# VH-VL binders against Uncharacterized 76.5 kDa protein in phbC 3'region, part 28

Target 1, 117 residues: Uncharacterized 76.5 kDa protein in phbC 3'region, of Thiocystis violacea (p45365r139to255)
Amino acid sequence: RILILEQDASHAKKIASLLATIGMETLVVDDPMKILARMQAFRPNLVLMDLYLPGATGSELTTIIRDHDDFYGIPILFLSQEADLDKQLAALKAGGDGFIKKPVSREALIAAVEYRM
Short names: E, the ipSAE of ESMFold2; O, the ipSAE of OpenDDE; V2, 0.75 times the mean of E and O plus 0.25 times the DockQ between their complexes.

## First folded at step 21 (VH-VL; framework fv_danvilostomig_arm2)

Design d3 (from c5 with light chain S31N; at its last read DockQ between E and O 0.75; V2 from the best seeds 0.71)
Fold by ESMFold2, fold request of step 24:
Structure d3 (fold): chain C 117 residues (1-117), chain A 118 residues (1-118), chain B 109 residues (1-109)
Amino acid sequence: as target 1 above (117 residues)
Amino acid sequence: EVQLVESGGGLVQPGGSLRLSCTASGFTVDSNYMSWVRQAPGKGLEYIGYIYSGGSTYYASWANGRFTISKDNTKNTVDLQMNSLRAEDTAVYYCARDYWGKRAFDIWGQGTLVTVSS
Amino acid sequence: ALVMTQSPSSLSASVGDRVTITCQASQSINNYLNWYQQKPGKVPKLLIYAASTLQSGVPSRFSGSGYGTDFTLTISSLQPEDVATYYCQQSYSMPPEYTFGGGTKVEIK
């Protein structure tokens, strides 16, 4: 069970379709402030999170997830076009467990998700 | 210059409706959480709800069903539609930006007064 | 629901006095506590976020502390321009209920 935080509906659908080919159930969330309620209802094993969102960043949202006892241990994997390795590392130090560079290849997505499961 | 300006306040009868507007300058409403907060005369602050990029909304439980938040990205405005108004809705209504990095309202408008009275 | 209780409701102090205002949450909100200043006839202004971090442009005489349920706003040396009502506000809830405290009116003797 994989929660996808993504604003672009076509990207979210592509990611969800790819994960379905390996048997994963997904939920797409497009409003960061609703993520905790959606996590409680869906009970994800992994969160795929866009690093940059309108009015928010994935690192800020990760801090909030880590501050809540029920969810702090769930793996968080960032998705981003960010190519600067220092910025990628800074985002991971904020609490993420991995990073996938967009655009997402099928093989890269599956490998990263399976590694964290 | 970053600024929020509310308009549309005035006197309305109980049971009536009123639409408030908030115009943003110096930033885009579609890239932010935009909220409404009210303050009854001589009283404290009360949260109403927000609108987010793409139109996602949330309303405090007391406001559900009577207030609707919408936006117009081309005019860079956020509106508050208020229906079935009652005397206890008399307040100054503020538009505010919720700055996610701080989880706080960092920009406030000057407010617009709504008076609900016969 | 999460309740925010401020004390005192009002206070009077002399210029130069140390002033403390407290805010108590009915449940733990970690450090997700903000303080706002509202001068008479003016709009609220953010002073402190994350319990203790000063907003830019806020004088250093303001400070905040606390974690969990008990929070304090301190003005180390009260100035005439600090006459205002101060509100605490939790930002822990998601989706937000952004509960505000009842306010503390600060006046000069």
Scores: ipSAE 0.555, ipTM 0.841, lowest interface PAE 1.5, mean pLDDT 88
Fold by OpenDDE, fold request of step 24:
Structure d3 (fold): chain C 117 residues (1-117), chain A 118 residues (1-118), chain B 109 residues (1-109)
Amino acid sequence: as target 1 above (117 residues)
Amino acid sequence: EVQLVESGGGLVQPGGSLRLSCTASGFTVDSNYMSWVRQAPGKGLEYIGYIYSGGSTYYASWANGRFTISKDNTKNTVDLQMNSLRAEDTAVYYCARDYWGKRAFDIWGQGTLVTVSS
Amino acid sequence: ALVMTQSPSSLSASVGDRVTITCQASQSINNYLNWYQQKPGKVPKLLIYAASTLQSGVPSRFSGSGYGTDFTLTISSLQPEDVATYYCQQSYSMPPEYTFGGGTKVEIK
């Protein structure tokens, strides 16, 4: 099970469809503030999230997620076009486990998922 | 430059409804968690709920069902629809920005008084 | 429900005094604790967020400390303009079931 935090519905749909081809169940969330509740209910094995959301960052959210014992060990991969290494590093330091460059390619997505699940 | 201004408060009878509005300037409501917080006269603060980008909302457990938050991005406004009002709903109602990076309400409106009385 | 217990409910001190307000959470909230100042007849103002980070524009005489369940707001040297009611607020809950302390009314002798 993979949770996708993505504000762009089209991109979320694309990612979900790609993951479906390898038998992954997905849940799309578009509100960072609701992610913990959704994680509790959905119990994802992996979280894919935008690095940047309206008024929020994946890094900040990751910090929050990692502050909750129940979700400390769930891998988080950021979806982003961010090319700034410092910003990428900051996101990893926040507890992110990796990046998938946007727009997400099938090969990159599947490889990333298979590596972590 | 950054400002929130509430309006719509007033006197309403028990069981009545009222719609409050909050107008933001200096920032866009759709890029933020816009929240409502109330304060009964001489009492503390009580969180009501928020609206986020795309219209996602959440309400405190006590508020769920009687309060509805909406927004108009074109007007940069956030509304609070209150139904089935009770005397205990009498309060100053504040809109506030719940700033994600701080996890705090860093911008507050001046508040609008709602008095529920027969 | 996450309960925030604030103490004291009120205090009176002299100008220049060190003032301490405490807030206790019913469970650990890490550092997700904010302090607000509400002057008489005015709206709340954010003073401190993340337990100890001073909001921009807030005088340095204000400071916050704590982690987990016990938090403290300190005014190192109370000034007349500090007359207000102060509130703590937990922002740990997600989704937001935010709760505030009962407030501490600070007056000048």
Scores: ipSAE 0.896, ipTM 0.954, lowest interface PAE 0.5, mean pLDDT 96
ESMFold2, look of step 21: ipSAE 0.528; ipTM 0.843
ESMFold2 (binder alone), look of step 21: mean pLDDT 91; pTM 0.929
OpenDDE, look of step 21: ipSAE 0.866; ipTM 0.944
ESMFold2, look of step 22: ipSAE 0.504; ipTM 0.833
ESMFold2 (binder alone), look of step 22: mean pLDDT 91; pTM 0.932
OpenDDE, look of step 22: ipSAE 0.834; ipTM 0.935
ESMFold2, fold request of step 24: ipSAE 0.521, 0.498; ipTM 0.831, 0.831
ESMFold2 (binder alone), fold request of step 24: mean pLDDT 91, 91, 91; pTM 0.925, 0.928, 0.926
OpenDDE, fold request of step 24: ipSAE 0.888, 0.895; ipTM 0.953, 0.956
ESMFold2, last read: ipSAE 0.467, 0.498, 0.462; ipTM 0.825, 0.830, 0.808
ESMFold2 (binder alone), last read: mean pLDDT 91, 91, 91; pTM 0.928, 0.926, 0.927
OpenDDE, last read: ipSAE 0.891, 0.882, 0.876; ipTM 0.954, 0.951, 0.950

Design d4 (from c5 with heavy chain K102N, light chain S31N; at its last look DockQ between E and O 0.04; V2 from the best seeds 0.00; counts 0 for: pae O 12.9 > 2, placed apart)
Fold by ESMFold2, look of step 21:
Structure d4 (fold): chain C 117 residues (1-117), chain A 118 residues (1-118), chain B 109 residues (1-109)
Amino acid sequence: as target 1 above (117 residues)
Amino acid sequence: EVQLVESGGGLVQPGGSLRLSCTASGFTVDSNYMSWVRQAPGKGLEYIGYIYSGGSTYYASWANGRFTISKDNTKNTVDLQMNSLRAEDTAVYYCARDYWGNRAFDIWGQGTLVTVSS
Amino acid sequence: ALVMTQSPSSLSASVGDRVTITCQASQSINNYLNWYQQKPGKVPKLLIYAASTLQSGVPSRFSGSGYGTDFTLTISSLQPEDVATYYCQQSYSMPPEYTFGGGTKVEIK
C-alpha cells in the first residue's frame, strides 16, 4: 500500500497507474494537510512524496509523520525535481529514506519502490 | 534581535473589517511556522490559526470563515484579515513563531488592540 | 475537539512554597504540551515545551511532567517574580489547532 503526494495531479495519476501494474494498491492524497487522516484510513507501507506540494513542503510533512507514534517507521521516498544536493540532504535529514530525482524511468521508480517494501 | 511587531489595531464598528500585520525581524517568515492568538481583556489566550512555511493555513472552528491568515515573504510579514467583526472579537491580537517545528511558540509580538464597538 | 482543562483557576502561596499546576487533555496528546507564563501587563513567554523540556533561559525551579492526558507544572520554590498567569497548550492536533487551557493565576499571599 503506497501513499502518493504529488503536486501535479496528472503525474500522480500516472504514478498510481504504473504502480497498479505491479500489483500495488495506491492512494493519491489531494490535500497535503490531510496526510495523517489519510494515513490512518489507508495504512500505507510506503509514502512516495514530492518535496514541493500545495501549501506545504515534503520535509515539513515528513517531520509530522516521524513524530507520530503510529507512523514513525513507515518508509518515505522522495520523488522531486530538486537538483540541489543540500536541499536533498535536508530532506533526508528530516527523516526521508531515499531521494529520487525527476525525471525517472518506469523501471527505476518500480525498483526503488520494491526495494523498500 | 529576533522580534515580532503587530500593527493595524484600532476601533471598528460591528460588521466591519480590519487587517492586522505582523512584521518579523531577525528571522524570515518563509522558514518558520507562524500563528495568531488573541486575548480578550481580562481573559485567557485563544488560538486563532496557523500558517505553514509553504503558505497552507488552518483556523480554529470559532473563526468560522471570518479570519484569513496570509504571508508576504518579500515584506517578511504575516497578516490577519478579520471580517464581520463582533463585540466579542475585542481583544489584543498576538502573532507568534513556532521555531523549526518545535510545536511551541517561542517568540511573541507585543500585540495590537482591536476594539469592536458602536 | 481537544479540550484542555487547567486547575486550579487561581491560587495564592507564600514565597518559598512549592506550587503545582495541573492540566488535563480530553484525549491523549503524548508529550505535545507546552507551558507559558504571562506576567501582569506583559506578553506570554514560553517556559516548557514537549511536556518537560525547559526553554533556554528559564530558571530551573520550573519543571514539567506528564504524558498522555495528565500534566503538571511545578515551581519548586515560589519567588515574587513568579506572580503570573500560567497557560498550558496542546500542540498535538493535526491540522494544527493548538488550544490553550483556561489559565492559572498565581499570586503571593
Scores: ipSAE 0.005, ipTM 0.574, lowest interface PAE 12.8, mean pLDDT 86
Fold by OpenDDE, look of step 21:
Structure d4 (fold): chain C 117 residues (1-117), chain A 118 residues (1-118), chain B 109 residues (1-109)
Amino acid sequence: as target 1 above (117 residues)
Amino acid sequence: EVQLVESGGGLVQPGGSLRLSCTASGFTVDSNYMSWVRQAPGKGLEYIGYIYSGGSTYYASWANGRFTISKDNTKNTVDLQMNSLRAEDTAVYYCARDYWGNRAFDIWGQGTLVTVSS
Amino acid sequence: ALVMTQSPSSLSASVGDRVTITCQASQSINNYLNWYQQKPGKVPKLLIYAASTLQSGVPSRFSGSGYGTDFTLTISSLQPEDVATYYCQQSYSMPPEYTFGGGTKVEIK
């Protein structure tokens, strides 16, 4: 199960569709503030997280997840257009397990997900 | 409707080779993670390896080198090539779908018996 | 490799009894622990995944708990059809090298 947090709803749908082709169940979280509740219910094995979300940053949410006893070990893979390496590193320091820079090929995204799950 | 069926098991001499095949129905192997698991007579379950939807393979450390997993998307099959077989490889061999959404083997074949004996 | 230690190896209980099987991981596996049931002469069947999620179609008398290293499978009221060997399995390791517990044979007195 993969939880998807993406600022663009259309892109979230595309990611979900792609992951479905490799047999993965997905849940798109449209409200970042509900992430813990959604994680509790959905029990994801990996989180795909945009660095920038409505009303919150992926880094902030990552910090929250890492502080949670049930979810601190769940892989978080950033997927963002952010090109600044310092900002990418900051996301990783926040607790991200990887950073995928958009645009990314379907094959590369699948490989990254499979590697970290 | 979802089903896995193994074939190819039988008697083989030590040092011999054998190729098992697993045919899936109700779902496609190229959109799933397929695994092989074996069980020696009266013993527990033992993981052998995976093949991912994209073709990547991973094996248990003990299996690496002697066992090879492959698939044929056109036939919707997954194979297990076993080489340099030993008596301790005697087991029922199962193919199973690892539904990575849940990281669990949710679909199992009936198994095929491989007996390694002189 | 990540080692799964399952206990007890076997148990015998009466119909209606509460049965508990434990599984301990050599290191934390978060909630990546599954339970399988294998009836005599049959193939394994997934009972629980993600430590506590009941697989579809599995009776509610089965439940799983635990996180980290210690896990438990519970049968709240043992039934005759529950005679089987139960296995835990970790799905945490990367790259994938899943390991099973040694199994617990459950019989009826």
Scores: ipSAE 0.000, ipTM 0.623, lowest interface PAE 12.9, mean pLDDT 92
ESMFold2 (binder alone), look of step 21: mean pLDDT 91; pTM 0.924

Design d5 (from c5 with heavy chain K102H, light chain S31N; at its last look DockQ between E and O 0.65; V2 from the best seeds 0.65)
Fold by OpenDDE, look of step 21:
Structure d5 (fold): chain C 117 residues (1-117), chain A 118 residues (1-118), chain B 109 residues (1-109)
Amino acid sequence: as target 1 above (117 residues)
Amino acid sequence: EVQLVESGGGLVQPGGSLRLSCTASGFTVDSNYMSWVRQAPGKGLEYIGYIYSGGSTYYASWANGRFTISKDNTKNTVDLQMNSLRAEDTAVYYCARDYWGHRAFDIWGQGTLVTVSS
Amino acid sequence: ALVMTQSPSSLSASVGDRVTITCQASQSINNYLNWYQQKPGKVPKLLIYAASTLQSGVPSRFSGSGYGTDFTLTISSLQPEDVATYYCQQSYSMPPEYTFGGGTKVEIK
């Protein structure tokens, strides 16, 4: 099970569809501020998170996830257009387990997800 | 220039309903968390709830059920529907934008006064 | 729900004085603490976010510190225009069930 937070709804659907082809169940979280509730209900094995979301950052969400007793160990992969290495590193320091720079091939995304799960 | 302007406040009887509106300029409401906060006369600030992109909402536990937040992206407005109003709901109602990245209210409207009295 | 406790509820100081306001959270909120200034008859204004980051346009005499449960707003040199009620607010809760401190009324002697 993979939780998806993506700033672009269309792209989120594409990612979900892609992961479905390899047998992974996905849940797209439309409202970042409801991520903990969604995680509690969905119990993801991995979170695929955009670094930038409307009105929120993947980093702050990651920080809060890592503070949670039930979710601190769940892998979080950032998927973002952010090209600045310092900003990518900052995201990892916030608790991200990996950073995937967009655009990314379907094969590369699948490989990254499978590697972390 | 970023601005929020509330409207719709006024006098209402207990048990009545009122709809407040907040008009944003300089930014798109659908790209932000838009919140409502109220302040009773001479009292502190109290969070009501928010609306987010796609219409997702969340309310403080005390507000849930009587208050409804909605928006019109075409008009760039956010509304607060208040039902079953009580005297203790008398307050200045503010709409505010959450600061991107850390959820502070960086932009506030001027507020609109709602008085609930018989 | 997270409870924010401010102290003191009110204070009076002289121009130029160092003023300190404290805010305590009922549980750790990391650095998700914001400070607001509300002058009499005016709307609240964001002063500090993320516990210690000064909002643009806010005078440097204002500063914030703290992490976890204990936070402090400091006015290094109180000015007449600083007469206001100050509020802390936690932005840690998720989903947002934001709570404010009770406020601190600052007056000039």
Scores: ipSAE 0.723, ipTM 0.912, lowest interface PAE 0.8, mean pLDDT 95
Fold by ESMFold2, look of step 21:
Structure d5 (fold): chain C 117 residues (1-117), chain A 118 residues (1-118), chain B 109 residues (1-109)
Amino acid sequence: as target 1 above (117 residues)
Amino acid sequence: EVQLVESGGGLVQPGGSLRLSCTASGFTVDSNYMSWVRQAPGKGLEYIGYIYSGGSTYYASWANGRFTISKDNTKNTVDLQMNSLRAEDTAVYYCARDYWGHRAFDIWGQGTLVTVSS
Amino acid sequence: ALVMTQSPSSLSASVGDRVTITCQASQSINNYLNWYQQKPGKVPKLLIYAASTLQSGVPSRFSGSGYGTDFTLTISSLQPEDVATYYCQQSYSMPPEYTFGGGTKVEIK
């Protein structure tokens, strides 16, 4: 139910495993240009998105998702090491619904995800 | 100084294969979408496909099956392997950086000519 | 599938003339439309992205407009160095097909 856009395979696996312990189904996506096809097939309830990816940003992806009628209402939660509050705010203004700064505790991640579901 | 330089073009017979190479400088291939685009002599532009960080690829519908894009992060190069070449594949082949934020090709190489002829 | 129809295929104009080139998508592509300039014997150069945003270093006499299916590239005052073929390109499709228009060759009379 949760689509994870993350390039770091070990971190993506840890997030996926954590969410599985509370009954969440996950899909990891590592290529931003394939995200709409993945969302169409998986039908996520929430997207967890890194703010920075090679050649792309979570803000740019959020704009694209919001431009698509099928997906514009799906919650987007950013998960990133970005500490600059202005950059965090810019991501939310692009259409994100929340921002979690890495590193994040197991409990804080679960709470943030559950709150938006 | 950001630039792309293609190489490996030349004359090849129908049914043959050819590998083109694109060398990037001023930026890293693995941090970008890198694409191939071709242009037959006197004709328009035609998209081939891309390679992304970690090796993810995509090919336009017409190109799937005969063209393979790969990269070498240590040489900072992107290659286009072309198989089962036909006369209609005669074109200048460009590599380009696809700036995903704009989804536009902001950096182009000079191109390399591939001629498929008996 | 998505077709980009570009008009006219060629035109000739005098230095100083206003030139317009149109591009029509077969379905809505919102503002995901780019314009490229290719001078004779040269490589393509990005001119405009997102329908109307001018790429850095592009002269202000170039402008773009449109949303949905109908797009226009305008050269407000044609200069000799603007002799080129101009291509539109949709970037709406994901995964990308990046369909190009057929091109418009612009010449000086």
Scores: ipSAE 0.583, ipTM 0.858, lowest interface PAE 1.4, mean pLDDT 89
ESMFold2 (binder alone), look of step 21: mean pLDDT 91; pTM 0.925

Design d6 (from c5 with heavy chain K102T, light chain S31N E97M; at its last look DockQ between E and O 0.05; V2 from the best seeds 0.00; counts 0 for: pae O 3.3 > 2, placed apart)
Fold by ESMFold2, look of step 21:
Structure d6 (fold): chain C 117 residues (1-117), chain A 118 residues (1-118), chain B 109 residues (1-109)
Amino acid sequence: as target 1 above (117 residues)
Amino acid sequence: EVQLVESGGGLVQPGGSLRLSCTASGFTVDSNYMSWVRQAPGKGLEYIGYIYSGGSTYYASWANGRFTISKDNTKNTVDLQMNSLRAEDTAVYYCARDYWGTRAFDIWGQGTLVTVSS
Amino acid sequence: ALVMTQSPSSLSASVGDRVTITCQASQSINNYLNWYQQKPGKVPKLLIYAASTLQSGVPSRFSGSGYGTDFTLTISSLQPEDVATYYCQQSYSMPPMYTFGGGTKVEIK
């Protein structure tokens, strides 16, 4: 079960479709403020998170998830266009478990997701 | 300069409807959480709800069903449609920007007064 | 539902006095607590976010503290321009219920 927060809705659908081909169930979250309610209902095994979202950042959302008693241990994999290593490291320090810079091949994305499951 | 300006307030009868508008300048409505907050005369602040990118909305439970928040990205505006108005809805209505980084309302409009009176 | 209780509802003090306003949450909100100032006839203004971080342009005589359920706003030396109603607000809930406290009216004796 993979929860997806992605800035680009078209890319989110592609990711969801790709993961479905390997038997994973996905939920795309279009509003970061609703993330905890979505996690409670969907109960994901991994969160795939863009670093930049309208009006929010993935790092700040990660802090919220890590501060939550029920969800703090769920793997968070960042997938973002951010190339600055300091910003990538800051995301990992916020509690992310990995960072993948876009663009990424579909094979590489699958491998990264499976490795963290 | 970042600014919010509300308009559309006025006198309405109980059971009536009114649409408020909030015009943003210096930033894009669609890139932010935009909220409505009201204040009855001489009373405290009360949260109504927000609208976010992609049209996602959230409402306080007391407002759900009577109030609708919408936006127009081309005009850079956020509207509050209020239906089935009651005397207790008499208030100054503010729009505010809720930037996630501060988790606070950092920009407020001047407010627009809605009076519901027989 | 999460309730924010402010105390006192009003107070009066002399210029130069130290003023303390209390806000209590019915559940832990960690440090997700904001303070707003609303001067008479004016719109609310953000003073403090994340319990203790001053918003840019806010005088250093204002400070905030607290974690969990008990929070305070302190004005170290009250000035005439600080006459206002002060509101606390939790920003912990997601989906948000930006619950405001009832307000504390501060006046000069």
Scores: ipSAE 0.400, ipTM 0.798, lowest interface PAE 2.4, mean pLDDT 88
Fold by OpenDDE, look of step 21:
Structure d6 (fold): chain C 117 residues (1-117), chain A 118 residues (1-118), chain B 109 residues (1-109)
Amino acid sequence: as target 1 above (117 residues)
Amino acid sequence: EVQLVESGGGLVQPGGSLRLSCTASGFTVDSNYMSWVRQAPGKGLEYIGYIYSGGSTYYASWANGRFTISKDNTKNTVDLQMNSLRAEDTAVYYCARDYWGTRAFDIWGQGTLVTVSS
Amino acid sequence: ALVMTQSPSSLSASVGDRVTITCQASQSINNYLNWYQQKPGKVPKLLIYAASTLQSGVPSRFSGSGYGTDFTLTISSLQPEDVATYYCQQSYSMPPMYTFGGGTKVEIK
C-alpha cells in the first residue's frame, strides 16, 4: 500500500494508475494536514510525497511522520520538480529516504518504489 | 473513558517555578499529540505549546524559553515546566489532546489553577 | 504573526434567536478553523472543526462556515444551555500554533 501526496491531482492519478499496474494499492491524500489520520487508517508501506503541498511542505510532513511512534519507520520518497540540490538535500535531512526529481520515467519510479518496499 | 487530569497547580511566588502534570487515561500519549492552554481569570484562552507523539515540542513565541513541555510514555503523562513565573502567569492551565494530529483539541482536562503572588 | 479577530466580544439574545459570531484571520487559513464552547465555570468543549464539521454529540443548531479569512459560527435557535463564551481557533500554522480568538460571551436576555 502506497500513500500519495501530490500537489497536482492529475499527476496523483497517473502515479496511482502506474502503481496499480504492478499490483500496488494506493491512496491519494488530498489534504496534507490529514496525513496522520490517513496513515493510521490506510497503514501504508511507503509514502510518495511532493516537496510542495497545499498548506505545508513535504519536509514538514516528513518531520511529523518521523516523530510518530507508529510511522517513523515508513519509507518516504520525495517526488518533486524541485531541481535545487540543496533543497533536495534538506528534504532528505528532514527524514526522506530518497528524492526523485520529476520528470521521471515510469520504469524508474517503479524501481525506486520496489527497492524501498 | 477518555480523560485528562491536570495536577500540580498552586500558589507560587514571583520568580518561582512550578511543574504541572497531565495524566491521560483511555488513550496513550505516545500515539497522540498534546497541548497546554491557559486561561487567566476572566480572560480568554491562550495557547502555550504542543508536543508530538515522538517528543518534539513547539511553543508560542511568548512561552518559548520559559515553559517546557515533556512527556513520560511509561506513566502516560505530559508535563509543563514553568520557570521565572510572573503575576501575569496566574491562570487555569489545561492540557488538551489533538487526536492523531487532527489539529483540533477534542479532549480537555479539568484544569489546574496556578496563582503567582507575593 | 497570525492574528485571530473575533466579533462581537459579547452579545445578549433571546431564547430562540439566531446568533452569529464571526472570526477573521489575518492570513488565509483555508478551512483550518475550530470553534470551542466554554460554559461558565467549565472547561472548553470542541464544537466545530475544519470550519464546518460538527463535533460528535454537538447539537445540530450549531453550524460553522467560512474559508480563507472570514468564518462564522451560527446558533440557529439559541437555548438557555448555550450561555457560554465561544472561541475560534486557527489550526493552520506549521509548525503547530493554535491561535485563539478573543472570545464571544453569549448571554440570554
Scores: ipSAE 0.033, ipTM 0.722, lowest interface PAE 3.3, mean pLDDT 93
ESMFold2 (binder alone), look of step 21: mean pLDDT 91; pTM 0.931

